# Miniprotein binders against q9bqp7, part 53

Target 1, 240 residues: q9bqp7
Amino acid sequence: VPQNWFPIFNPERSDKPNASDPSVPLKIPLQRNVIPSVTRVLQQTMTKQQVFLLERWKQRMILELGEDGFKEYTSNVFLQGKRFHEALESILSPQETLKERDENLLKSGYIESVQHILKDVSGVRALESAVQHETLNYIGLLDCVAEYQGKLCVIDWKTSEKPKPFIQSTFDNPLQVVAYMGAMNHDTNYSFQVQCGLIVVAYKDGSPAHPHFMDAELCSQYWTKWLLRLEEYTEKKKNQ
Short names: E, the ipSAE of ESMFold2; O, the ipSAE of OpenDDE; V2, 0.75 times the mean of E and O plus 0.25 times the DockQ between their complexes.

## First folded at step 3 (miniprotein)

Design u10 (at its last look DockQ between E and O 0.02; V2 from the best seeds 0.00; counts 0 for: pae O 10.4 > 1.5, placed apart)
Fold by OpenDDE base, second read of step 4:
Structure u10 (fold): chain B 240 residues (1-240), chain A 82 residues (1-82)
Amino acid sequence: as target 1 above (240 residues)
Amino acid sequence: GDPELEKKIEELAFRALKLFYEVLEKTGNPEVARLAYEALDLLLEALRLWFEGDPERALELLERAIRLLEEAKRLAEEIERR
């Protein structure tokens, strides 16, 4: 049990989306602060086993591609991920921003992969927007807050070259999603609350993306795990 | 050995180590971690080459390690912004 328990949901906020769909999605800029990001907390609290597996993977990739080939591969993966997020932001943004759509950004296997998910996405409330949990003292940048199949979700878009049909195969991504949810639900910049999460795994080859929906119960379970990771991070920083 | 070259190798090695630690603080992303450890491998190989009497090749590897760490740092900062 976390020593510093804090609820994921804010009882002071209405679960009912206020009927006034803001015509424009929120985009709160991330402030550079001494406050740790969700990503930093998760990274610094990886298990020795996780670190070892990543290092092993790296060594294997270097053996297969060579050092220069591995660099090129990494740069390409990063660039593809960035372009995918930019394309999604463009797609999910209101039509007035569509005039500057680089059509080339829309021509990707990843965009093709998520088309069936995008059909079920509506009511976009935030895109690439910063969240801060003032009490628990962490920040993050969420990809999207929107309705998926009529349920308001924090949506996290991921790229993968390998199938990830199970939520368990997404590693710490569920923790990231609930961390963003908990922060948003307690961030004064947001007037609404989210109770669900969605991880979408997009594939390079254009095969149908896997949606991993997280209901309120599952979010609560991962929230407990997130709190433990945050405590571990905090303790590690005190000892440095 | 050339004292100026030794001093330059030492300076770059310390810079690489400093950058490595800065990136490690951000290595929650497997790609960032990968770049950081690759840079560390280059740093270690550079130090080995220096000790073996090839300071010119050591310098090249150190410069490469620093470039990788700077890239990793930029990547980490970009990911932290997401």
Scores: ipSAE 0.013, ipTM 0.246, lowest interface PAE 8.1, mean pLDDT 85
Fold by ESMFold2-Fast, scan of step 3:
Structure u10 (fold): chain B 240 residues (1-240), chain A 82 residues (1-82)
Amino acid sequence: as target 1 above (240 residues)
Amino acid sequence: GDPELEKKIEELAFRALKLFYEVLEKTGNPEVARLAYEALDLLLEALRLWFEGDPERALELLERAIRLLEEAKRLAEEIERR
C-alpha cells in the first residue's frame, strides 16, 4: 500500500447508518474565502497534455460550428447542465418544490435519461452542499450524497449529447468526486462516512444514463492522484 | 520534426479520445470503464513523450491505447447485446 499521510476515509467515522442521522438532506452553503475550490485546483494544475487536447478540440469544434456556433454550443452546455442539476435537486429533496422555471424542465431528455438510475437512489443525505477538508484546506460544492443500490455514494451528475461531447472536465471527473468525498469525510459539518463514488452521464436524447460506479479501492487510487494535483497547486501558489 | 509523423500522432490521439467517449456511452460496466481510463492515461503519457521529443515511443503508447479501447468497445458491444 503506498504511504499516505492524508487518507480519503476517516477512521473515526462509521460507514453504517445511524438512527440519529438527519432525516432532511444537508445543504451547507458555499462561502467564498482564500481557500481554493476543487475546480480551481484542477483547472490550475492541468497538464500540458490536457491543455493541448482541449485547445485542439476547441479548434476542431470552431471549424465545424463557426466561432459564434461554438459560443452558442458552450453556453447551451453550461445552461443545460445547470438546469439539470437544479431539477435533480428538486426531485431528490422531499421538502423542496420547483420554482418557476422552464415548463419542460422536468420532462427534458436528460431527466428522462436518469429515471432508471433514480429508481436505485435512496437515503439522500446531502444536496448541493459545501464541503471543506479541514487539514488539506480545500473546499467544494458536491451535487449529491445518497445510497445507490444500497451503497452510500458521492454522486456527480453529468450531461452529454451524442455525438458532440464537451470534453473540458472529462479527464478529471473521478478526481473531482474523490476530492469531494475526502473533504466530506473530514468536514465537521458531516457525521457520516462515504466510501463510494458515482458519475452519472445523462443523455440529451433520453437514452438511458450510464452509472460509472467507483468502489472504495478505485476511490483510494484516484485520491492519490488528487493529492498530487493539490500538492502541485500549493507549490504553484507558493512560487507566485 | 517529421510533419507526417506528428499529424499521425495527433490523428491517433483524437481517434483514441473519440473511442473513449464511445465506449463510456455504450455501458456503465466497471471493467469497460477501467479499460477506457487506462487507455486515457496511456494517451496522456504518449503526448507527454511526444512533447519531450520522443514521437516513436508516443506512437507505441497511442497504438496500445487504441488496442485497449477497441477491446473495451468489443466488450461493451457484447454487454449491449446480452
Scores: ipSAE 0.451, ipTM 0.801, lowest interface PAE 2.3, mean pLDDT 84
Fold by ESMFold2, look of step 5:
Structure u10 (fold): chain B 240 residues (1-240), chain A 82 residues (1-82)
Amino acid sequence: as target 1 above (240 residues)
Amino acid sequence: GDPELEKKIEELAFRALKLFYEVLEKTGNPEVARLAYEALDLLLEALRLWFEGDPERALELLERAIRLLEEAKRLAEEIERR
């Protein structure tokens, strides 16, 4: 149990759509201070089991590709992920002129992969937007807040190269989603809140993406795990 | 002995991880995904037990994770035929 439990939801906020929603999704700029990001917290609190799996996977990939081949592979995966997120921001933005200039970004298997998911996405409220938990003092950059099949979600987009999926540095995608959710729900730049999450894994070859929906109860369960990781991070920094 | 058990645990862990990705490549069906993620949780818990000095329980969880992934794979193949 966390020593300093804090609720994920804000009872003074509504999750119901505003009939006068703005024509452009929110994009709060990220302004980094000394407070940690979600990604840093998760990376610096990886479990021994996660480190073991990632190190063994790395060694197997180096045996297959060589050290230089592995460096090129990981750099390419990072760049394709960045381009995928840029393309999704363009697709989900209502700005037609920007979309026309981003057409080269739209030519990827990953974009083909998510088409069936995007048909169920509407009411986009935030894209590539900073969140800050005002009380717990952490920051992040969420991918998307939109309705998925009628439920307002924090949506996180992930890429995978099948048949050679890239193992993430953490198996903590659900923690990442709930950390963004909790931060947004307690960030004064946002006037609404979100109770659900969605993780979407897109595939380089265009195969249909895999959605993983997280309802409020599941989000609350992962929120508890996130708080423990944040406490662990904070304790490590005090004992520096 | 213990060295043979440890080699088997690592071998089964990577077999489970490989099978997890193979299952997710076959379908977006939510029930198949739930089975796959449940198996991933079992894999990580098995490794926790192993690192904490219970390799026999770790092996049991790994074998359960693999059985769950094989069932998920069969279900995914059935969904593809339909």
Scores: ipSAE 0.229, ipTM 0.675, lowest interface PAE 3.4, mean pLDDT 81
ESMFold2 (binder alone), look of step 5: mean pLDDT 83; pTM 0.805
OpenDDE base, look of step 5: ipSAE 0.005; ipTM 0.236

Design u11
Fold by ESMFold2-Fast, scan of step 3:
Structure u11 (fold): chain B 240 residues (1-240), chain A 89 residues (1-89)
Amino acid sequence: as target 1 above (240 residues)
Amino acid sequence: SREELLERIKELIKKGDKWEALLLLYDYIFKYPDNPEALIEVAELLLEMGRPEYARLVLEWAKDLAKKTGDPELIEKVERLEREIEERS
């Protein structure tokens, strides 16, 4: 059990839209800060198994591609992911913004992959927006907050070259989603409540993306695991 | 029904409607995520669609579930399909 347990949901907030809610999606910029990010906490607290699997994958890739080939490969994967997120932000932003974007960027295999998911996405409330948990003292940059099949979700867009049909195949992604959710629910820059998560794994070849929906109960379960990772991070920082 | 959904998926695969077939396969996995027999059926259909990597992953999950249920017949079915997928020496 975490020593510094804190609830993921804020009982003072509602997931229903209010008249005071902005009509345009929020985009709070992420400021460089000494406060740890969600990704930093997760990277610094990986299990020994996760570390070994990543190192094994890295060594195999270097063996096949060479050091320079591996760097080029990982750079290309990063750029493709960045372009995918930029395209999604453009698609989900107000209609007038879409007219000014390069339409060629909107017609990729990854975008084709998520079409069936996008049809069920509406009521966008935040895009590429910074969150901070004021009490637990961590920050993050979430991709999207919108209604998916009528439920308000923190939505995280992922690209993959290999199939990820099971949630356990997404490693720490569920922890990342609930960390953003808990932060947003307690961040004064936001007024609404999010209780669900969605991880969407898109494919370069245009194959249909895999949606991994997380209901409130599942989010609560992963939240406890996130609190343990955050506690582990804090302890490691105190020791050196 | 389950049988009607499975038949529709098979018809879409036969017609070459790969996108719609995959969407229905996702729905099938969503409805039966803890059913090893259903996952074995999904793996067989994925092999017909030319998706051996995806089929392997589904079979790996089906095998774990079959071992937990203690059903030797299901374990044998998984191992037979794994042998049909080309493997590195």
Scores: ipSAE 0.006, ipTM 0.384, lowest interface PAE 11.3, mean pLDDT 81

Design u12
Fold by ESMFold2-Fast, scan of step 3:
Parts: structure tokens; sequence; C-alpha cells
Structure u12 (fold): chain B 240 residues (1-240), chain A 89 residues (1-89)
């Protein structure tokens, strides 16, 4: 149990549509400061098991591809993920005019992979938007907040190349989602409540994406684990 | 199953197939991450294979688990192996 426990949900907020909610999705810009980001907290508090597994994966890949080949592979995976997120933001944006460069972002197996998920997504409220937890003092940049099958969710889009993506992302994806959720629920830039999460894993070959839905109870369970990671980060930074 | 996997790993080490042994040690750790005695055994095998860098990581993991379970004998064993590694590096 975390010593600085704080609730994930805000009792003063509703998850139902409000007439005062903006008709255009929010996109609050991320302002970098001394305040730690969700991704930094998670990266700096990886368990010894996660560190060992990541190192094992790196050594196997270097053995297979060579050091230069490994660097090219990881760079390409990162670039593909970035382009996938840019394409999704464009698709989900209410502004329908595409820039000339944007047409190439929409051509990928990953976009084909998520088509069946996108059909169930509506009521987009935020895209590539910054969140800050005022009390717990952390920030993040979430991918999307929208209704998935009628439930308002923090949606996190992930790419997966068979055989394997980055190992630490496999372990910490639910923590990332709930960290964004808790921050948004207590951020004065937002007025609504999110109680559900969705991790969508898209595949390069266009195979149907796998949705991992997280209900309110599951989100609460992962929130406790996120608070422990945040506490560990704070202690490590101050004591070491 | 756990004991069978560990015995196979030991056989690979004795045969000099250290690459395959290392792969199976990582799979073993993945399957039994919560057993500090097992992790200490893995660290000893990693040292035998000439991989002190991995042994250090596994020992830190075992030490964290031993502290949570309140087992001072395991903590002492880990610290002894950590000192041995440091002295030889």
Amino acid sequence: as target 1 above (240 residues)
Amino acid sequence: SREELLERIKELIKKGDKEEALFLLWEYILKYPDNPEALIEVAELLLEMGRPEYARLVLEWAKDLAKKTGDPELIEKVERLEREIEERS
C-alpha cells in the first residue's frame, strides 16, 4: 500500500456528456519542466526483472542483427510507432482536410489493423493532450480520450511487430494508461471523468488489432501499482 | 518441471553449450520470478558461465525479494556473492 495514497477517480466529476463540453477535441500542449513525466517515472523504476529481460532481449537482437542492425531496427520501430500515432490523430480529428504529407501516414498495415476498433470509437474528447496531476506532481501526454463501445476511455495505441515489441512496454502499458487517467481526472484543464482504459495493439501485417479493455475495478488495481512506482521514483530521486 | 528445467540448464553448462544455457536460464527466471532461492541458484550458474554482469542483476532481484519476505539468511548469502563478484572485477 502506497504511503501517499490518492484516489484515481474524482467524485466531483461525471463521465456522461455535458453540454458545456467542447465540441472539438482538446489538445493541451505539453510544457516540459522539472515535473516528471509518466514515461520517465516508469523507465526509472523498472524492476530488476524488467531490466534483466530487456538486457536479454537486447543481447539476442544484437547477436542476430549486429550492433548497427539492432540500432536500425529499434529506430525503425520507433518511427513506425510515431507515424501510427500521427495517422490516428489525423483520422480522429474533426478537421477532415488532409495535408499533402499526411496522405502517406494513412498507408500502413497498422492502420488497417485498427479499422475494426475505430468503428467502435466515437465522442472524441482529447487527442495528443497533456495531463498534469496537481497533487501527485507528475505530467503526461495521452494519445486519446473517446468512447469505446459506449464507455469513455483513455485509449493508448500500441504497435507490435511479430515476433516482439519493446519488453518494458509489455509490462507497464496498463500503468501508463491509469496514470494518465488519474492525472486527467484531477487536472483543471478537463471537466469530465474517465473510469475506463483501452490498450489497442496494432499489427504491422494488418492482422486485426487486439483491444485490452480495462474496467473501473481493473483501473483501480493498476492505479495502486502506479502509485507505488511514483513513490519509488520520488524516494530514489531524493535519497540517491 | 522446475527442477527438470534447472537440471537441463546445468547439463548444457557442463557440455559447454553456454549460449543455449543462458537462453534457458532467462526462460527459467521468467517462469519463477518470485523465488529468491531459485534466483540465487541462477546467479551462481551465471558466475560459473563467466557472466558476472547478469549475476549482479539477478542477485539484486533476489535481495529485494528476500528483504520483502524477511529472510536474513538469504540476504547474507546474496551479499556474500555480491562481494565476491566485486573483488574479482
Scores: ipSAE 0.007, ipTM 0.335, lowest interface PAE 9.1, mean pLDDT 81

Design u13
Fold by ESMFold2-Fast, scan of step 3:
Structure u13 (fold): chain B 240 residues (1-240), chain A 89 residues (1-89)
Amino acid sequence: as target 1 above (240 residues)
Amino acid sequence: SREELLERIKELIKKGDKFEALDLLLEYIWKYPDNPEALIEVAELLLEMGRPEYARLVLEWAKDLAKKTGDPELIEKVERLEREIEERS
């Protein structure tokens, strides 16, 4: 039902590497401007139910930790997530300097949690790389593009603490993945096409991470929902 | 059940159990998400609890519903409460 429907996949592109592809994973820097990011669009178009669930979680955490304790806790969770992404970039990058320098990050429970997923990851083509959909006017920074069990995927790494999970965009994770996918497939900085997604939820205690694989059909379904969220964001911006 | 639930919430507020009252108010909102009058009542209780940040969210939701139903009296009541919150900020 989106008024300005646009396809997620680009028929002019292949998922196979070609001679013009760089020998090292792409890392296009994110240049911020007035064009909205995927995360901004999703944050500004949360349903009222999503907002209230998040507030309910916050209140329960504040009840246990106090307001100052809650702020410290959320800051620490954010820092741990950032360090987890840095460790994964180091592990998946062919650059020896990064792997040597950040070896201490590899000891975390989150890294232990994803070991069984990493054994099925190969053919890394992009790491911490910016994507832009010039026609639909949004940008994003994706974590990883690589083959998972032989299929080229946009891979998004998430952290979760058991038994008290941080609710970081849990409901919108599939939308985030397909938004990056659609942008990359139409971004002139990239020459290949990705048709699958993978959301990996890693656990602080080292418990095995949960992979959520999204095939092409499922990605297409979530793409329609992403277009509706983008349309809602655009309409809200017009009225401001 | 709706009126019974609201009375229980008011009792929790009187007792000073504000976090349990808030959890129950959020469950109430999930049970009655399409009722702008109920949302306005919840916003008023949230203000009594010293939670204007939640009251703003509830009032925005109530205003959207009132606009869809075309009820100008409810829209006016929401806007009045929103102004009260801004004046106190």
Scores: ipSAE 0.006, ipTM 0.178, lowest interface PAE 10.6, mean pLDDT 79

Design u14
Fold by ESMFold2-Fast, scan of step 3:
Structure u14 (fold): chain B 240 residues (1-240), chain A 89 residues (1-89)
Amino acid sequence: as target 1 above (240 residues)
Amino acid sequence: SREELLERIKELIKKGDKLEALYLLFDYILKYPDNPEALIEVAELLLEMGRPEFARYVLELAKELAKKTGDPELIEKVERLEREIEERS
């Protein structure tokens, strides 16, 4: 149990928001100062198992590609992910400006992969938007908040070159989702409550993306684990 | 299968193809990352290949997994290998 427990859901908020029509998705800019980001906290508190898996992956890739090949590979993975997120933001925006941009974004295997998931996404509330937990003192930049199959979710879009059919294969992704959820639920810039998460793993070859839905109970379980990671981060900073 | 891949790795080590063996060891760990017995086997082979620091790292991971399984035999095996590394240093 975390020493500084805080609830993920806000009892003063409704999960049935009726804000206004038309609703333009929120896009609050991220300002990175002394307040740690979700990704920073997770990177600084990786388990020995996670560090080992990352080191093993790096060593294997360097053995296959050489040091320069590894750098090129990782740069390409980063660029592909960035373009995928930009394409999704454009597709989900009510302004529908994607067709007026680079058509190569639409022809991406990753976009083809996620198409069947997008058919079930509606009621977009936020896109590429900053969240801050004022009490727990962390920030983040979430990908999307929208209804998936009728349920309001924090949605995190991931790219993978290999299939990942189970949520456990995404490691810290569930923690990232619930960290954003808890921050948003207590951030004064937002008025609605999110109780569900969705991690969507899209594939480069266009094979169908795997959706990993997280209900309120599962989100609460991962929230406790996120609080432990945040506590570990805070303690490490005190000792530096 | 796990046994077939392990035998292939052992053959490469015996032939002195250490880099090829190391590459397959990474593939082996990737396929069985949460199997404490598999990780103990990797550590043993890394010791045979003259990689005691990497072996120590793998054993630490194996120890954490073995404790979660509650298997005292696996824990004892890890501790024995840790002592062997210490004695060689």
Scores: ipSAE 0.000, ipTM 0.156, lowest interface PAE 15.3, mean pLDDT 79

Design u15
Fold by ESMFold2-Fast, scan of step 3:
Structure u15 (fold): chain B 240 residues (1-240), chain A 89 residues (1-89)
Amino acid sequence: as target 1 above (240 residues)
Amino acid sequence: SREELLERIKELIKKGDKWEALLLLYDYIFKYPDNPEALIEVAELLLEMGRPEFARYVLELAKELAKKTGDPELIEKVERLEREIEERS
């Protein structure tokens, strides 16, 4: 169990809409800080199994593409992921005017992949928005908070290129989602409660995206694992 | 439940819906990453789907977890699948 346990849900908040909820999605900018980010904590506390899987995937890719080819491949994957997130933010922003650049992003296979998920998304409350857990001292930048099939969720958009999916990132994705959820639920910049998560894996060839829904019980289970990772990170940095 | 998800994956494989089966296998790994029995089941299904290289990655994780438990039957099953993968390459 974690030594410094803290609840993921805030008993003073409701997941129901109220008059104080924003009429437009919140977009609080992430400022560079000494406080660690969710992604940094997770990267610095990978398990031996996760390191093994990542290293085997890396070595396989280098064997196929060469070292320079591997660097080009990973850079391109990163860029496509960034463009996918930008396109989704544009699609989900009610006040944003699409420009030529945004129109081109909407034509990607990743956007085709996610269309059936987007039809079930409504009531967007936050997009590309910073969260901070004041008590546990971590920050993050979440992709989206919206209703999915009537349930308010922290939604994390992921891209995967068939046939070479990045298994390592999938294992930590639930931890990332609940870390954002716990931070948002205790961040004074937000007034609502999120109890569910959704990880959407979109595919480059336009194949249907896979939604991984996380109910409140599953989120609570992963929250405990996140707290252990945060504790491990804090202990490692005290010895640095 | 775990059994329901596994049954659904097996049904999709039998019907030839290998892509949908693969997506549910990712979901299964996502939900049970630290269960060596579950990971061995995933590796078996991946071999059935003609994906021995992916099965190798999952099986290596299962092997490390099986060694931690010290369960000789579980370790033997992992080693058997490793030999099967080598024979198929």
Scores: ipSAE 0.000, ipTM 0.148, lowest interface PAE 15.8, mean pLDDT 78

Design u16
Fold by ESMFold2-Fast, scan of step 3:
Structure u16 (fold): chain B 240 residues (1-240), chain A 89 residues (1-89)
Amino acid sequence: as target 1 above (240 residues)
Amino acid sequence: SREELLERIKELIKKGDKEEALFLLWEYILKYPDNPEALIEVAELLLEMGRPEFARYVLELAKELAKKTGDPELIEKVERLEREIEERS
């Protein structure tokens, strides 16, 4: 139970679009600030076990690929993920100029992997957009807010070289999604409410992506865990 | 045994196979996480190998266990090593 509890949902907001909403998806730029980002909070509150497992994985990879090979591998994973997000933003944007940037980005195995998910995505309201929780004082950059099978979701696109069929295998991803959701619901730059999340794990070989849908109850459960991580971060910062 | 594995790790460090030694130290921590004296030795080795941040995490585990045992020698060893890590950070 967090000591400084705050609700994830805003009772004054609706998930329905209003007539004053922009005709194009919002893309508010992320401004660097002393206010911590969602990813920084999560990285700085990893358990000792998570840190040890990450270091073990890193060392095994270095032993197999060499120092330079490991750097090249991680750089390529990062670049592929970046290109995947850029391709999705292009596909989901109604603006033709964005769709004409690089056609090669649209032909990756990752894009093939998500085709069946994209068919169920509509009503895009935000893409690569900054969020700030004005009361809890954290910021983030979310991938997408859109309707998935008729439900407004914060959607997070992930790449993987191996299948992850269970939500428990996505590590801190559910916490990241609800942190963005809570921030958006209390950010004055947005007027709507999001109550659902979706984590989509895409595969390099084009195998069908795994969608991990989070309903309002599941989001509320992970929100409590996110508040505990944020509290831990704040306490550690006071002691440093 | 735990002692045999730790001696093998020390031999790898002496031989200069630091990368393999680091890998086996991580294996050791995950396999035997509940022995405070052993974890203190692991933290000392990590500090000697130039891994002060990793040594700090191992030492925090050792500190929690040492306080539960109420052993003054273990608590003193932890506090001494904490000071060395702070100086190198």
Scores: ipSAE 0.000, ipTM 0.196, lowest interface PAE 13.2, mean pLDDT 80

Design u17
Fold by ESMFold2-Fast, scan of step 3:
Structure u17 (fold): chain B 240 residues (1-240), chain A 89 residues (1-89)
Amino acid sequence: as target 1 above (240 residues)
Amino acid sequence: SREELLERIKELIKKGDKFEALDLLLEYIWKYPDNPEALIEVAELLLEMGRPEFARYVLELAKELAKKTGDPELIEKVERLEREIEERS
């Protein structure tokens, strides 16, 4: 799928706030249907190298922890990530009233890790919100759309137990971000344009999170790669 | 080299160094994901290590690649290992 036929950015839209924009962040619910999600497309089109690296990690962990220990470990990692996202949504929601239990979650190492990033985040436009690309027929649930250091970004919050100082170490995360961006830019439920991305990798021990900023050029490059993954997914489905 | 790495893996398996053998075997897969002969060898070693489900997965990948090469000897090796896995499961 050529990039020129399906551009990531929509020239009909602006990234500047408008008086008609809602005062509260958008939170459009994700409706499950037969249209593939970004996560499903990426999961079903992993390269052989990515699959082998994932299996390598999985088998090593199973040897270390046993099958039951591995399941417990992965469940705990999933739960920690979910709670991290819930805490961030609460922090960034202008109408949120923090309860005592929520305040305890806000004191986690992951939240401490992102504090310096959050100081540069403002103008939140969407939180935990569904996007759909009308022409390319895929859907997604993005974490956050907000201004980071004055630039409107699709922001993806990640947790990690080991350092990820380079964007290359985040695998498909750049593809996920641009897929959400392209969908939002062509989704009639949204009126603004996003041209930048931000992947924030938070650490459990509270070490400073690594921000991976993606400018418009970088987003366009990853968009081309996302279109190839989407085409591969479509081809696989056709041959089933 | 590929052959030297494979020899080291086999030696670790014989010595019972499970974690080291597994780690190096997965590194071997990572380096040679598109080589059907390499993947067949990996499947054999995984069976020896008592990992038939992982061996089955690797063999499916090897089978697709072997069919694309049109090499009847590789296809026969895959089919033989598939039968072995089924019988041991």
Scores: ipSAE 0.000, ipTM 0.180, lowest interface PAE 13.4, mean pLDDT 79

Design u18
Fold by ESMFold2-Fast, scan of step 3:
Structure u18 (fold): chain B 240 residues (1-240), chain A 89 residues (1-89)
Amino acid sequence: as target 1 above (240 residues)
Amino acid sequence: SREELLERIKELIKKGDKLEALYLLFDYILKYPDNPEALIEVAELLLEMGRPELARMVLEFAKWLAKKTGDPELIEKVERLEREIEERS
């Protein structure tokens, strides 16, 4: 139980579309400042078990690839993830500029992997958009807000390369999603309510992506855990 | 199976296969994450392998679990090993 509890959902907002909603998906740019990002908070408050699992993954990779090979591998994983997100933004955006780059971006196994999920995605309201929780003092950059099978979701796109998944990214994904959700629900740049989350894990070999749907109850449970991580971060910063 | 895994890890340490031993120690932690006695055994093996910083990290976790379960004997063992690490460094 966090000492400074704050609700994830905003009772003054609705998830139903109305005539005042923007016709084009929102894309608020992320501006750097002293307010911590969701990813920084999570990285600075990892549990001892999470740190151990990350160290295990690192040692295994170094053993297989060498130190230089490990650096090359991590750089390549980052680049592939960036290209996957760019392709998804292009597919989900009506904007012509991104589609002019499509031919190179769309020829990945990750995009093939996610096709069956994209068929169930509609009503896109935000893409690569910044969120800020003005009361709890954190920021983030969410991937997508859209309807998945008729329910408005914060959608987080993840890439995974079998047999060597990025362990750290897997563990905190639900916390990341609800942190973005809570921020958006209380951010004056947005007018709608999001109560559901979706984590989509896409595979390099084109195997069908795994959707992990989070209903309102599950989001509320992870929100409490996110508040505890945020509180731990704040305390750690005060004692530094 | 727990004892069999520990014996295999000890054999790897004796052969100088420290990286393989480290991976199996992490597998051991994943299989027995809520057992402070098992974590203390891992810390002892990490010290034998010359990894005192990893041993300290495991001991902090083991101490937290032992305090949660109220086992004073395990808490004393953890604190003894923590002091041993400080003396070596």
Scores: ipSAE 0.013, ipTM 0.407, lowest interface PAE 8.3, mean pLDDT 80

